VHH binders against EKC/KEOPS complex subunit cgi121 (cgi121). Designs and how they scored, part 5

Target 1, 174 residues: EKC/KEOPS complex subunit cgi121 (cgi121), of Schizosaccharomyces pombe (q9p7j3)
Amino acid sequence: MILPLFPETQVHVFVYENVSNCAAIHEQLISQNPIYDYAFLDAATILYKKQVYSAIIRALEDRRDEQMKTKTIHSEVILSLSPKTEISSAFRQFSMTKKSKNIVVVKIDSKLTEEEEFERLDKLVEGNRVEFSDEELQKLIDFKVLKKNYKLDPSTLENPLASILSSIALRGYS

## First folded at step 1 (VHH)

Design c45 (from c37 with D99G L100E S101Y F103T G104S T105K D106L S107P K108G Y109E; framework vhh_5c3l_4)
Fold by ESMFold2-Fast, scan of step 1:
Structure c45 (fold): chain B 174 residues (1-174), chain A 122 residues (1-122)
Amino acid sequence: as target 1 above (174 residues)
Amino acid sequence: QVQLQESGGGLVQPGGSLRLSCAASGFTFRNYAMSWVRQAPGKGLEVVSDISGSGRSTTYADSVKGRFTISRDNAKNTLYLQMNSLKPEDTAVYYCAKGEYYTSKLPGEDYRGPGTQVTVSS
């Protein structure tokens, strides 16, 4: 994917269903294994493609402006999904866990093509790749988790997209 | 193994101050973000404050902004929480937590020791 505000930045997003090795991946992330330098998100927290794009754009803006709060661009994507800039809570809310079953994986600044990244990830992730689309994401979302993470009320539940996007783009600007 | 030992809690009057400390061992302290997390009686866990590994970036829960200050001394492997203008609502057990890109949702996996009790009452 090519982002209008960051045309030189290569971005790939992958979605995996029925992942059986999340505990093993989680251990690699804790050990900071460079092979796993991706943003690994719990798909239960992601409803729209635009939600992921907004977090990526915000992370890239923070990197450009030398305002990153985390160690890597990929961890900054995870933070950027949160309506607040509380690092530990953002990771608990959006990161994959040992018990995750469906995940969204983001790669920024890849030197590889999307197909080459998929081959690499296929060796790391024991699951089934599905299309990165709103339709597929809507099969994997947990609305209770989404409501909690973005503090959605009944007035926003039927159309949460605008609320989610504004939370990502405008966190800290209230 | 990761070890985190909290201290500095106690009984204090409303409007008073306390400074909490967390002694860390078993990992390269400067490479990890750290957090203070609390659990009030009858409530769930609340992340109070986060600090980056370098100490340059900090965040605070809305409930404590302007009153609490998180800091760290990487040479001493110690995390601090300066708590000012304490309110009865700040009464809780306070835990320090190792910040990682992927943290457990279970408090017992991130926190070491019993925490330190802070009680704000007259």
Scores: ipSAE 0.000, ipTM 0.181, lowest interface PAE 10.7, mean pLDDT 81

Design c46 (from c37 with L100H F103S G104K T105Y D106F S107G K108T Y109E Y111L; framework vhh_5c3l_4)
Fold by ESMFold2-Fast, scan of step 1:
Structure c46 (fold): chain B 174 residues (1-174), chain A 122 residues (1-122)
Amino acid sequence: as target 1 above (174 residues)
Amino acid sequence: QVQLQESGGGLVQPGGSLRLSCAASGFTFRNYAMSWVRQAPGKGLEVVSDISGSGRSTTYADSVKGRFTISRDNAKNTLYLQMNSLKPEDTAVYYCAKDHSYSKYFGTEDLRGPGTQVTVSS
């Protein structure tokens, strides 16, 4: 995928359901295995493609402006999903855990094509790959998690997109 | 009530060594990954090293790999950073931080101690 404001930046997003090896993946992440250099998100926290893209754009803007608050662009994506600038809270809220079952995986600045990244990730993730689409994401979301993470009123849960995007865009300014 | 207190910083000559300690309280220390992070003057925060709750898994930034060693004593609720072959570019305030994500991508600015200054100069 090509982002209009960052046409030079290669972005790939993958969705896996029924993942059985999240604990093993988590161990590889803490060991800094470079093969696992991706942002691993819990799919229970992601409702829309635009939610992920908004976080990616915010992270790329912060990198461009030399205002990143975390070590890597992938960790900055995770932080950028949060309406607050509290790094530990953002990771608790959005990152994959050992107990996750469905995950969204983001790769920025890939030297590989989307097809090559699929082949690579299919060897690392023991689950079923599904399309990165609003329809598939809506099957994996946990609305209690979403409500808590974005502080949504019951009335906004019926159409939460604008509220979520506003929270990502206005992070630190509200 | 989570409290982290670093110690062991100071002035050292290039090529020297320092051992930093972090005393932790207010949480079950063994259940959480811990990190050492640093901030040099005019620069952003860098995660130097991470260690899992059990101590079996460790990670290091490329800038310190082979020179620094992270360790922990869960019986004493204490985190350590052994710094060898120190370079002027290691000059920074060093913070210990509680990391419940266990991820190499995790920044730890939210939960860190007051820091200890390390200055590498002749």
Scores: ipSAE 0.014, ipTM 0.184, lowest interface PAE 7.8, mean pLDDT 82

Design c47 (from c37 with L100Q Y102I F103Y T105S D106Y S107P K108T Y109E; framework vhh_5c3l_4)
Fold by ESMFold2-Fast, scan of step 1:
Structure c47 (fold): chain B 174 residues (1-174), chain A 122 residues (1-122)
Amino acid sequence: as target 1 above (174 residues)
Amino acid sequence: QVQLQESGGGLVQPGGSLRLSCAASGFTFRNYAMSWVRQAPGKGLEVVSDISGSGRSTTYADSVKGRFTISRDNAKNTLYLQMNSLKPEDTAVYYCAKDQSIYGSYPTEDYRGPGTQVTVSS
């Protein structure tokens, strides 16, 4: 995908279901292994493609403006999904855990082609890759988690897109 | 050098209360979110609560909601955890942590204090 505000930035997003090695991946992330320099998200928290792209745009804006709160652009994507600016809260809410089963993986500024990133990730992730689409994401979402993360009231839960995007865009303005 | 020092732990009976303190130095305290993390005997680390740099936003683990209150005094560079209605299950070493973990809510050893023991028993 080409982002109008960041046309020079390469963005790749991958979705994996039925992942059996999340505990092993999580261990590598905690040890900060550079091979795993991606944003690993729990698919239970992602309902729309626009949700992921809004977080990516926010992270890129923070990098451009020299106001990133985390050490990497990929960590900043995870933070940017949260309506709050607390790093620990954002990672608890959106990051992959050792118990995750379905994940969304984001790569920004890859020096590899999308095909080469596919080959690399397929070696790291023991699961089935599916299309990055609203239809596939809707099969993996946990609405209880979504409601809690974005503080959605019952009236907005049936069509939450606007509320989610506003929460991401207005993060840090309280 | 970032330094965090916890205090206020001890032995308390079920239903009792304790207030933990964490003295922070070596960084601009008001600019960073802070967390309380605990480790019970034979268990892994659990994030109990976190608080934003300004103190306006807080979160709590489901196991402690309604019983624990996190707060901070930015003028004193001090983080607090008020623990009420303590249960035997709250027995753990409690750590103060600076929120700069790249992955997950569990900070590196460089950004976690040495801990203070809380024992809830009669």
Scores: ipSAE 0.013, ipTM 0.200, lowest interface PAE 8.0, mean pLDDT 83

Design c48 (from c37 with D99E S101I Y102A F103Y G104S T105L D106G S107T K108P Y109K; framework vhh_5c3l_4)
Fold by ESMFold2-Fast, scan of step 1:
Structure c48 (fold): chain B 174 residues (1-174), chain A 122 residues (1-122)
Amino acid sequence: as target 1 above (174 residues)
Amino acid sequence: QVQLQESGGGLVQPGGSLRLSCAASGFTFRNYAMSWVRQAPGKGLEVVSDISGSGRSTTYADSVKGRFTISRDNAKNTLYLQMNSLKPEDTAVYYCAKELIAYSLGTPKDYRGPGTQVTVSS
């Protein structure tokens, strides 16, 4: 997808269900293996495509303005999903863990096509790829996790999109 | 080679203040975000504060918000943490770190120097 404020930035997003090797992937992320330079998110935390794109845009704005708080653009995406800009809390809330079963993977600044990135990820992720769509994400979300991460009350949980996007856009200012 | 050296820790009474310093070398300091990370006895690593390379953006953990202030002097390649209204639960070894990947929290790779011990007790 092409982002209006960042038209030259290549963005690829992949969704995997029933991943069996999250513990192995997590160890590679801790070791900072450059082959794993992606944002690995727990799909239990992602309800909408727009949620992911809002976090990507925020991370790109922080990079443009020389305000990144984390090492890579990919870790900045994970931070940007959080309504609070606390690194440890954001990663506990949104990043893949050793116990994750379904994941969302984001790649920014790739010179590779979507299919070429998928070929690379197919070697790293032992799971079933599904379409990056609101329909597929809604099958993987954990509403208790979503409610906790965004501090949603029961009335907003029925239609949380605007609240989530507002939280991402206004984080650090409230 | 990246070198980070913390200083300024010590023993202090509850309600007291300390200022920690971190001397950085081996990289272009102004180009990198910096963090203060602590580890209390029997606890995991906690990122207490972050600052962007320019110094214009800062973040604080809820546990220290309003009491701690992070700052940097890019001309001196030095990171600071001003700690006010110290509490016994602030007792920890404090480390400065360059651009943490939070996946690495709880691993030896989070440490760039030996850290500085802060003990808050009566």
Scores: ipSAE 0.037, ipTM 0.442, lowest interface PAE 4.8, mean pLDDT 84

Design c49 (from c37 with D99S L100D S101Y Y102L F103P G104F T105S D106G S107T Y109E; framework vhh_5c3l_4)
Fold by ESMFold2-Fast, scan of step 1:
Structure c49 (fold): chain B 174 residues (1-174), chain A 122 residues (1-122)
Amino acid sequence: as target 1 above (174 residues)
Amino acid sequence: QVQLQESGGGLVQPGGSLRLSCAASGFTFRNYAMSWVRQAPGKGLEVVSDISGSGRSTTYADSVKGRFTISRDNAKNTLYLQMNSLKPEDTAVYYCAKSDYLPFSGTKEDYRGPGTQVTVSS
C-alpha cells in the first residue's frame, strides 16, 4: 500500500490467526534480530484497518519531524497506537506477547515486493494468514482490552471508531 | 544471563534530590529502550520514565514530569534517574527495566532488577 502523504513509503500489513510460535517470535524481538524488524501487534487490540493506518501515519509524521521516541519506525507504530506517550505502557497495551494467538504485522520501508514479504513472513510465523479487513479483525478483537486501552465509556463502545482515531491523532496533547 | 542492578536509593527529606543508577549486563545495552518503574507500598507498578536505546527520546509519567530526568551512558552500560523536588508520594522501590517487549511477560530477572528503596520523609 502507498499512503498519499508518504508516496515513497511502502507499507504492508498482514494478519495471522492461530499462531503457535509467538513465544519464539517474542524472543527474536527481544534479541533485536534484524530479520524480525516488523511491528508485531496483538490482534486482540485492533478493531479497524483505519486504526492501524492512523498509527502508521502518526509514526511517519514523527519520523519526518524528527520526533520519534523509539529506536525504529516499527516500534514507533506500536507507540502511536497508544493515547499515552509512555513506551512501556504502549508495548504492554498493543504489542504481541508470548501468549498471543492472533497477530497483526506491519512492515514499513520494505526493500521487498509484497509477494516477497508474504513468503518471508510465512517462514517466520506459524499460523494462518487471513485478509487485512475490518471483517476479519472483528473476529479477533477483545472488546474488554479495546475499552481499557482507549478508556472508552459504555456509550461509545458499540461505535468507537471516531474515539479511537481521535485518541491516536491527539496522543500527548492536553 | 541478563542482569540489572539498581543503586542510589535512600532516605531523603521532601524537596530533596537523589540520583539512581542501574548497571546492566548480559545484553547489548545500546539496542534496548530502558525504563524506570516503581512500586509504592500496597500499590501496583507505575512506569515513571522511558528512554530510547540511543538516549535521544525520553518520556515521563505526569506525576514526575519536570522533576525527574532519565539518562544513559551506553559506553558504561548504565541507566540513570535524577530525581529532584522529591515528595512523600515518590516513596517506593525503584526498578530498572528493559523496555518494549519485556516489562510484563518475563521473569523478574528478565523484566527488572531487584530494586532500590527510596523513602521521602521528614
Scores: ipSAE 0.017, ipTM 0.285, lowest interface PAE 6.1, mean pLDDT 83

Design c5 (from c1, 13 letters changed; framework vhh_5c3l_4)
Fold by ESMFold2-Fast, scan of step 1:
Structure c5 (fold): chain B 174 residues (1-174), chain A 122 residues (1-122)
Amino acid sequence: as target 1 above (174 residues)
Amino acid sequence: QVQLQESGGGLVQPGGSLRLSCAASGFTFSSYAMSWVRQAPGKGLEVVSDINSGGGSTTYADSVKGRFTISRDNAKNTLYLQMNSLKPEDTAVYYCATGRLFYSDSSGTQYRGPGTQVTVSS
């Protein structure tokens, strides 16, 4: 995929459902195994493709402006999903856990093609690939988690897109 | 329970060397990526170096590349920082910490030691 603001940046996004080895993946992430240098998100927190792209764009802007708060561009994507700039809260809210069942995986600056990344990820993730689409994401979302993470009132839950995107884009602006 | 204890800090002349050690206990050290973090007077925290759980992958801040070397001995539950060609700008309290990433089901909490003072002055 090509982002209009970052046309030279290679971005791949993958969705896996019914993942059976999240505990093993989580252990690799804690140990900072470089093979696992991806943003591993809990799909329960992601409702729209635009939500993921907004976080990617924000992370790339922070890298361009030398304002990253985390170690890697992938951890910066996880931070950028949060409406606030507190790193530990963002990871608790959006990153996959040992108990996750469905995940969204983001790769930035890959030297591999999308097909080669699929081959690599299929060896790391024991689950079923599904299309990165709003339709598939809406099957995996947990609205209670979404409400808590973005502090949505019940009246906005039926159409939360604008509120979510504003929270991501305006994070840290006062 | 969880303890990280730094040692090896002190006063040294510019161009000198120091070796910091961090003794870890109360957790499975070999499963955690580790970092050295410093705070200079009047400055924020700077991550100086990271090392993965197995010791095969390391990173360094641009300010210390070529001068500092991070290493670990998992059999001894010990993290090291070899500091060569020390500069006045390296004056800081140095902390041993579990890696900066907060992949956790619960708190996302990192462990950090109390720090050891490094002063580079004539």
Scores: ipSAE 0.000, ipTM 0.285, lowest interface PAE 11.6, mean pLDDT 83

Design c50 (from c37 with D99G L100T S101D Y102F F103Y G104S T105S D106P S107L K108Y Y109E Y111S; framework vhh_5c3l_4)
Fold by ESMFold2-Fast, scan of step 1:
Structure c50 (fold): chain B 174 residues (1-174), chain A 122 residues (1-122)
Amino acid sequence: as target 1 above (174 residues)
Amino acid sequence: QVQLQESGGGLVQPGGSLRLSCAASGFTFRNYAMSWVRQAPGKGLEVVSDISGSGRSTTYADSVKGRFTISRDNAKNTLYLQMNSLKPEDTAVYYCAKGTDFYSSPLYEDSRGPGTQVTVSS
């Protein structure tokens, strides 16, 4: 996918349901295996495509402005999903865990095409690939997790998009 | 069973130095990136520094850059943090953690040691 504000940046987003090997993937991530250089998110935390894109845009803005708070662009995406600027809270809230069942995977600056990334990830992830769409994401979300992560009250929970996007965007001046 | 044990904390005056150590066991130490994470009173966890398994790559939070140095001895399964020019704002519990900020492991309680207290005051 091509982002209007960053047309030279290659972005791929993948969704997998019923993943059985999250513990194995997690071990590869902590060993820093370069094959696993992606942002692995728990799908229980993602409701909209725009939520993911907003976090990607914020991460790219922070990289452009030399204001990244984390080591990699992929970890900056994870941080950027959080309404707080605290790294530890963001990773606990949004990162895949060894007990995750459904995941969203983000790749930035890939040298591979989208189809080549699909072929690579399908070998690493033991699960069913589904379309990156609002419809599919809404089947995987945990609203209790979403409410806690974005501090949503009952009045905003029925239509939380604007609140989520504002939380991602409002963290200071760029 | 992953075991991490920090040591070397204490009370120092502003401008002083401390060296923290972390003894690691229960995993192949050289194969994993390691981090130092701190928590000041009333604040969240902050990743201070990380180091690759080989020791060739290191990163530092902007708050400590130029003052702190992370290193490791893979033969001894030990991680170090040399802290120079200490400031009152460095007062925190310091944790040794398996992994880096990206892979959630330094940020979860099950991936870090019990911590060592560093207090910087006059």
Scores: ipSAE 0.008, ipTM 0.196, lowest interface PAE 8.8, mean pLDDT 82

Design c51 (framework vhh_5c3l_4)
Fold by ESMFold2-Fast, scan of step 1:
Structure c51 (fold): chain B 174 residues (1-174), chain A 121 residues (1-121)
Amino acid sequence: as target 1 above (174 residues)
Amino acid sequence: QVQLQESGGGLVQPGGSLRLSCAASGFTFRNYAMSWVRQAPGKGLEVVSDISGSGRSTTYADSVKGRFTISRDNAKNTLYLQMNSLKPEDTAVYYCARDTYSPYWSGSDYRGPGTQVTVSS
């Protein structure tokens, strides 16, 4: 994907369903294994491609402006999905857990091509790779989780895109 | 289950002192860096101080440097913040947070419910 203000930034997004080794991946993330330097998101929290890209853009803007609140661009993407600026809360709301079944994986500033990243991730993730598309994401979303994370009422839940994007863009100002 | 519970907050006069404690459970305390984070009314989160797992390395925000001291007792699974020469601008909810040096969680992955510190009168 080409980002308007970051055209030279390589961004890759991968989606896996029916992942059986989330607990093992989580242990690698906690143990500081640099091989797992990706943003691992619970797919139950992601409804649209634009939701993920809005968080990526916000994280890149914060890095550009030297205003990152976390130490890595990948953790900043996770924070940027949250409508609030609380790091631990954002991670509990959006990041992959040991119990996750479907995940979205983001890689920024990869030295590898998208195909090479696919090969690497397929070795780390024990699940079925699917296309990063709104159609596939809508099969994996948990609307109860989405509603809670973005504080959506019944009237906005039918068409939540604008509300979600606004929450991401205006984090800390609402 | 990871649990962090702060105590020691309260109302204090400017120039006074408070000692905050954080009781940690559900993980190997000595293996994790810890921090104190605060949030003043209507403002964002500020990392006040960090301490390494061994206790050998500490950092402080410029706003508290020379006035606050972070320490830990790994035998008791307890984190401390000694706050001296308190100012009205130190009024905030203070949170105990577990830091990871993971590429994924290079910030805090858990924090407590917080304890209120009010510097007034």
Scores: ipSAE 0.008, ipTM 0.133, lowest interface PAE 8.9, mean pLDDT 83

Design c52 (framework vhh_5c3l_4)
Fold by ESMFold2-Fast, scan of step 1:
Structure c52 (fold): chain B 174 residues (1-174), chain A 121 residues (1-121)
Amino acid sequence: as target 1 above (174 residues)
Amino acid sequence: QVQLQESGGGLVQPGGSLRLSCAASGFTFRNYAMSWVRQAPGKGLEVVSDISGSGRSTTYADSVKGRFTISRDNAKNTLYLQMNSLKPEDTAVYYCAKEPLYSGSFTTDYRGPGTQVTVSS
């Protein structure tokens, strides 16, 4: 996908359900194996495509403005999903864990085509790829996790999109 | 230039205690979260515990919860790990890290050279 504010930046987003090897992926990320240079998110935390894109845009804006708080654009995407929190808290709230079952994977500035990234990721991730769509994400979300991460009350939980997007866009400003 | 130096490791019997220290320099220590990470022989890295810059927030791996206590002295630029009720499974090289390792992506961490902890009778 091409982002209007960043037309030169290639973005690929993949969704996997029923992943059996999250513990192995976690070990590769901790060892910083270069082939795992992606943002691995727990799908329990992602309700909308726009939520992911808003975090990507925020991370790209922070990179453009030389205001990144983390070392890589992929870690910055994970941080950017969090409303008002410390780096370690953001990663605990949104990143894949050893116990995750469904994941969202983001690649920015790929040197590979989307098809090549897909072939590569299918070898790394032992799960079923599904479409990156609001419909598929809504099957994987945990509303208790979402409510806690974005501090949603019952009234905002009925239609949380605007609240989530505002939280991402205004992180650090309010 | 960020520098981290661990100390306090050694040989201890099961049920014993050790206190690890990490001396930090080259950055404003109070502004950064710190962690303890370990690597057992033939195993991958495990994040044991982390602590916020202020010291108000701490987390622990399930394997050490209730036995280990992380703390910091921002006036001395020093991170500590109090390890009680040590088990043979705690045998590992222990590393101090700035901005702890995370599961969801690569992130910058600066680690010291490590200190060996061996728990055996």
Scores: ipSAE 0.072, ipTM 0.510, lowest interface PAE 4.2, mean pLDDT 84

Design c53 (from c37 with L100S Y102L F103T G104Y T105Y D106P S107G Y109T D110E; framework vhh_5c3l_4)
Fold by ESMFold2-Fast, scan of step 1:
Structure c53 (fold): chain B 174 residues (1-174), chain A 122 residues (1-122)
Amino acid sequence: as target 1 above (174 residues)
Amino acid sequence: QVQLQESGGGLVQPGGSLRLSCAASGFTFRNYAMSWVRQAPGKGLEVVSDISGSGRSTTYADSVKGRFTISRDNAKNTLYLQMNSLKPEDTAVYYCAKDSSLTYYPGKTEYRGPGTQVTVSS
């Protein structure tokens, strides 16, 4: 897919449900295996496609401005989902864990086509691929996790989109 | 080797001010977000403030917002915390902390300095 603000940048987003090998994937991520150079997110933390795109756009802005706080663009996406600029906190809040069951996987700057990335990820992830859509994401979200990560009160929980996007786009600037 | 050294703590009366400093070495300071973390007697660690590598983004814990200001001087490799309107509840050891970026998934541990004691008492 092509982002309007970064038309030259290749972006692919994949959603997997009922993943049985999250512990194995997590070990590969900790060991920094380059085959796993993706942003692996816990789907329990993602409610909207726009939430993921906002984090990607923020990470790309930080890379363009030479202001990345992490070593890879994919780590920067994970950081960018957090309303704070604390790397460890962002990973605890949004990244996949050994106990995750559903995940969102982001790839930026792929040398492969979308179909080739699908085939590659299908070998790494033991789960069922579903469409990257608001409908599918809403089946996987954990509202208690979402509320804590973005500090949502009961008045915003029923329509949290604007609050989430503002937290991502404007963290530390407002 | 990463080294962090805090200074500036002391005894002050309620309503007073202190400025803490953290001298950093052994890494490219401007490339890393930094935090001030405190631990009050018998309590757990609390992150009071953080700042991005460029200094453009800052956050504060609700307990200190409006009273504390975090800043950095990347030319001097130094992090600062200006503490105003101090309360007895601010009594703690204050630590300078560097977020880990060594792994794709940084552990729950951060590199911290040895700390500087702040005591707010009449």
Scores: ipSAE 0.014, ipTM 0.180, lowest interface PAE 8.2, mean pLDDT 82

Design c6 (framework vhh_5c3l_4)
Fold by ESMFold2-Fast, scan of step 1:
Structure c6 (fold): chain B 174 residues (1-174), chain A 123 residues (1-123)
Amino acid sequence: as target 1 above (174 residues)
Amino acid sequence: QVQLQESGGGLVQPGGSLRLSCAASGFTFSSYAMSWVRQAPGKGLEVVSDINSGGGSTTYADSVKGRFTISRDNAKNTLYLQMNSLKPEDTAVYYCAKDFSYGLPYTGSRDSRGPGTQVTVSS
């Protein structure tokens, strides 16, 4: 996808279900293996494509403005999903864990094409690749996790998009 | 749970050397990447260096490349920072830090760093 404010930035988003090696991937991320320089998100936390793109846009804005709070653009995407500017809490809320079963993977500034990234990620991730679409994401979401992460009341849960996007856009302002 | 205790700071003259140590407990030290973070008076936190779980991969801030060396002893649950050719600009409180997620962010929170050790470089 082409981002209007960042047309030269290569962005790839991948979704995997029934991943069996999340513990192994998590160990590579803890050790800072550069092969794993992606944003690995728990799909239980992602309801819409727009949610992911809003976090990407916020991270790219923070990089442009020299206001990044984390070490990499990919960690900044994870932080940007959170309504709060608290790095450890954002990672606990949104990043994949050893127990994750379905994941969303974001790559920014890839030197590879989307097809080449598919080939590479399919070697790292032991799971079933599915389309990055609202339909597929809605099969993988955990509404209890979503409610806690964005502090949604029961009435907002039926149509939470605007609240989620506002939370991402207004992170750190209040 | 996670406890990190720094030592080895002190007053040193420009051009001198210091070795900082961090004793870690409350987690499986050998399974986690570790970092040194510093804060100079009136400034924000700066990540100085990080090291992966096995010790084979290290990164350094441009301000300290060629002068500082990070290392670890997993048998002793200890992280080290060898600081050579110290400059007045290196004056700061130095913190040992652990990243619980995947070693990319440095939070500066109480849970992820020790109480710090003061390094003062002056004549």
Scores: ipSAE 0.015, ipTM 0.215, lowest interface PAE 7.3, mean pLDDT 82

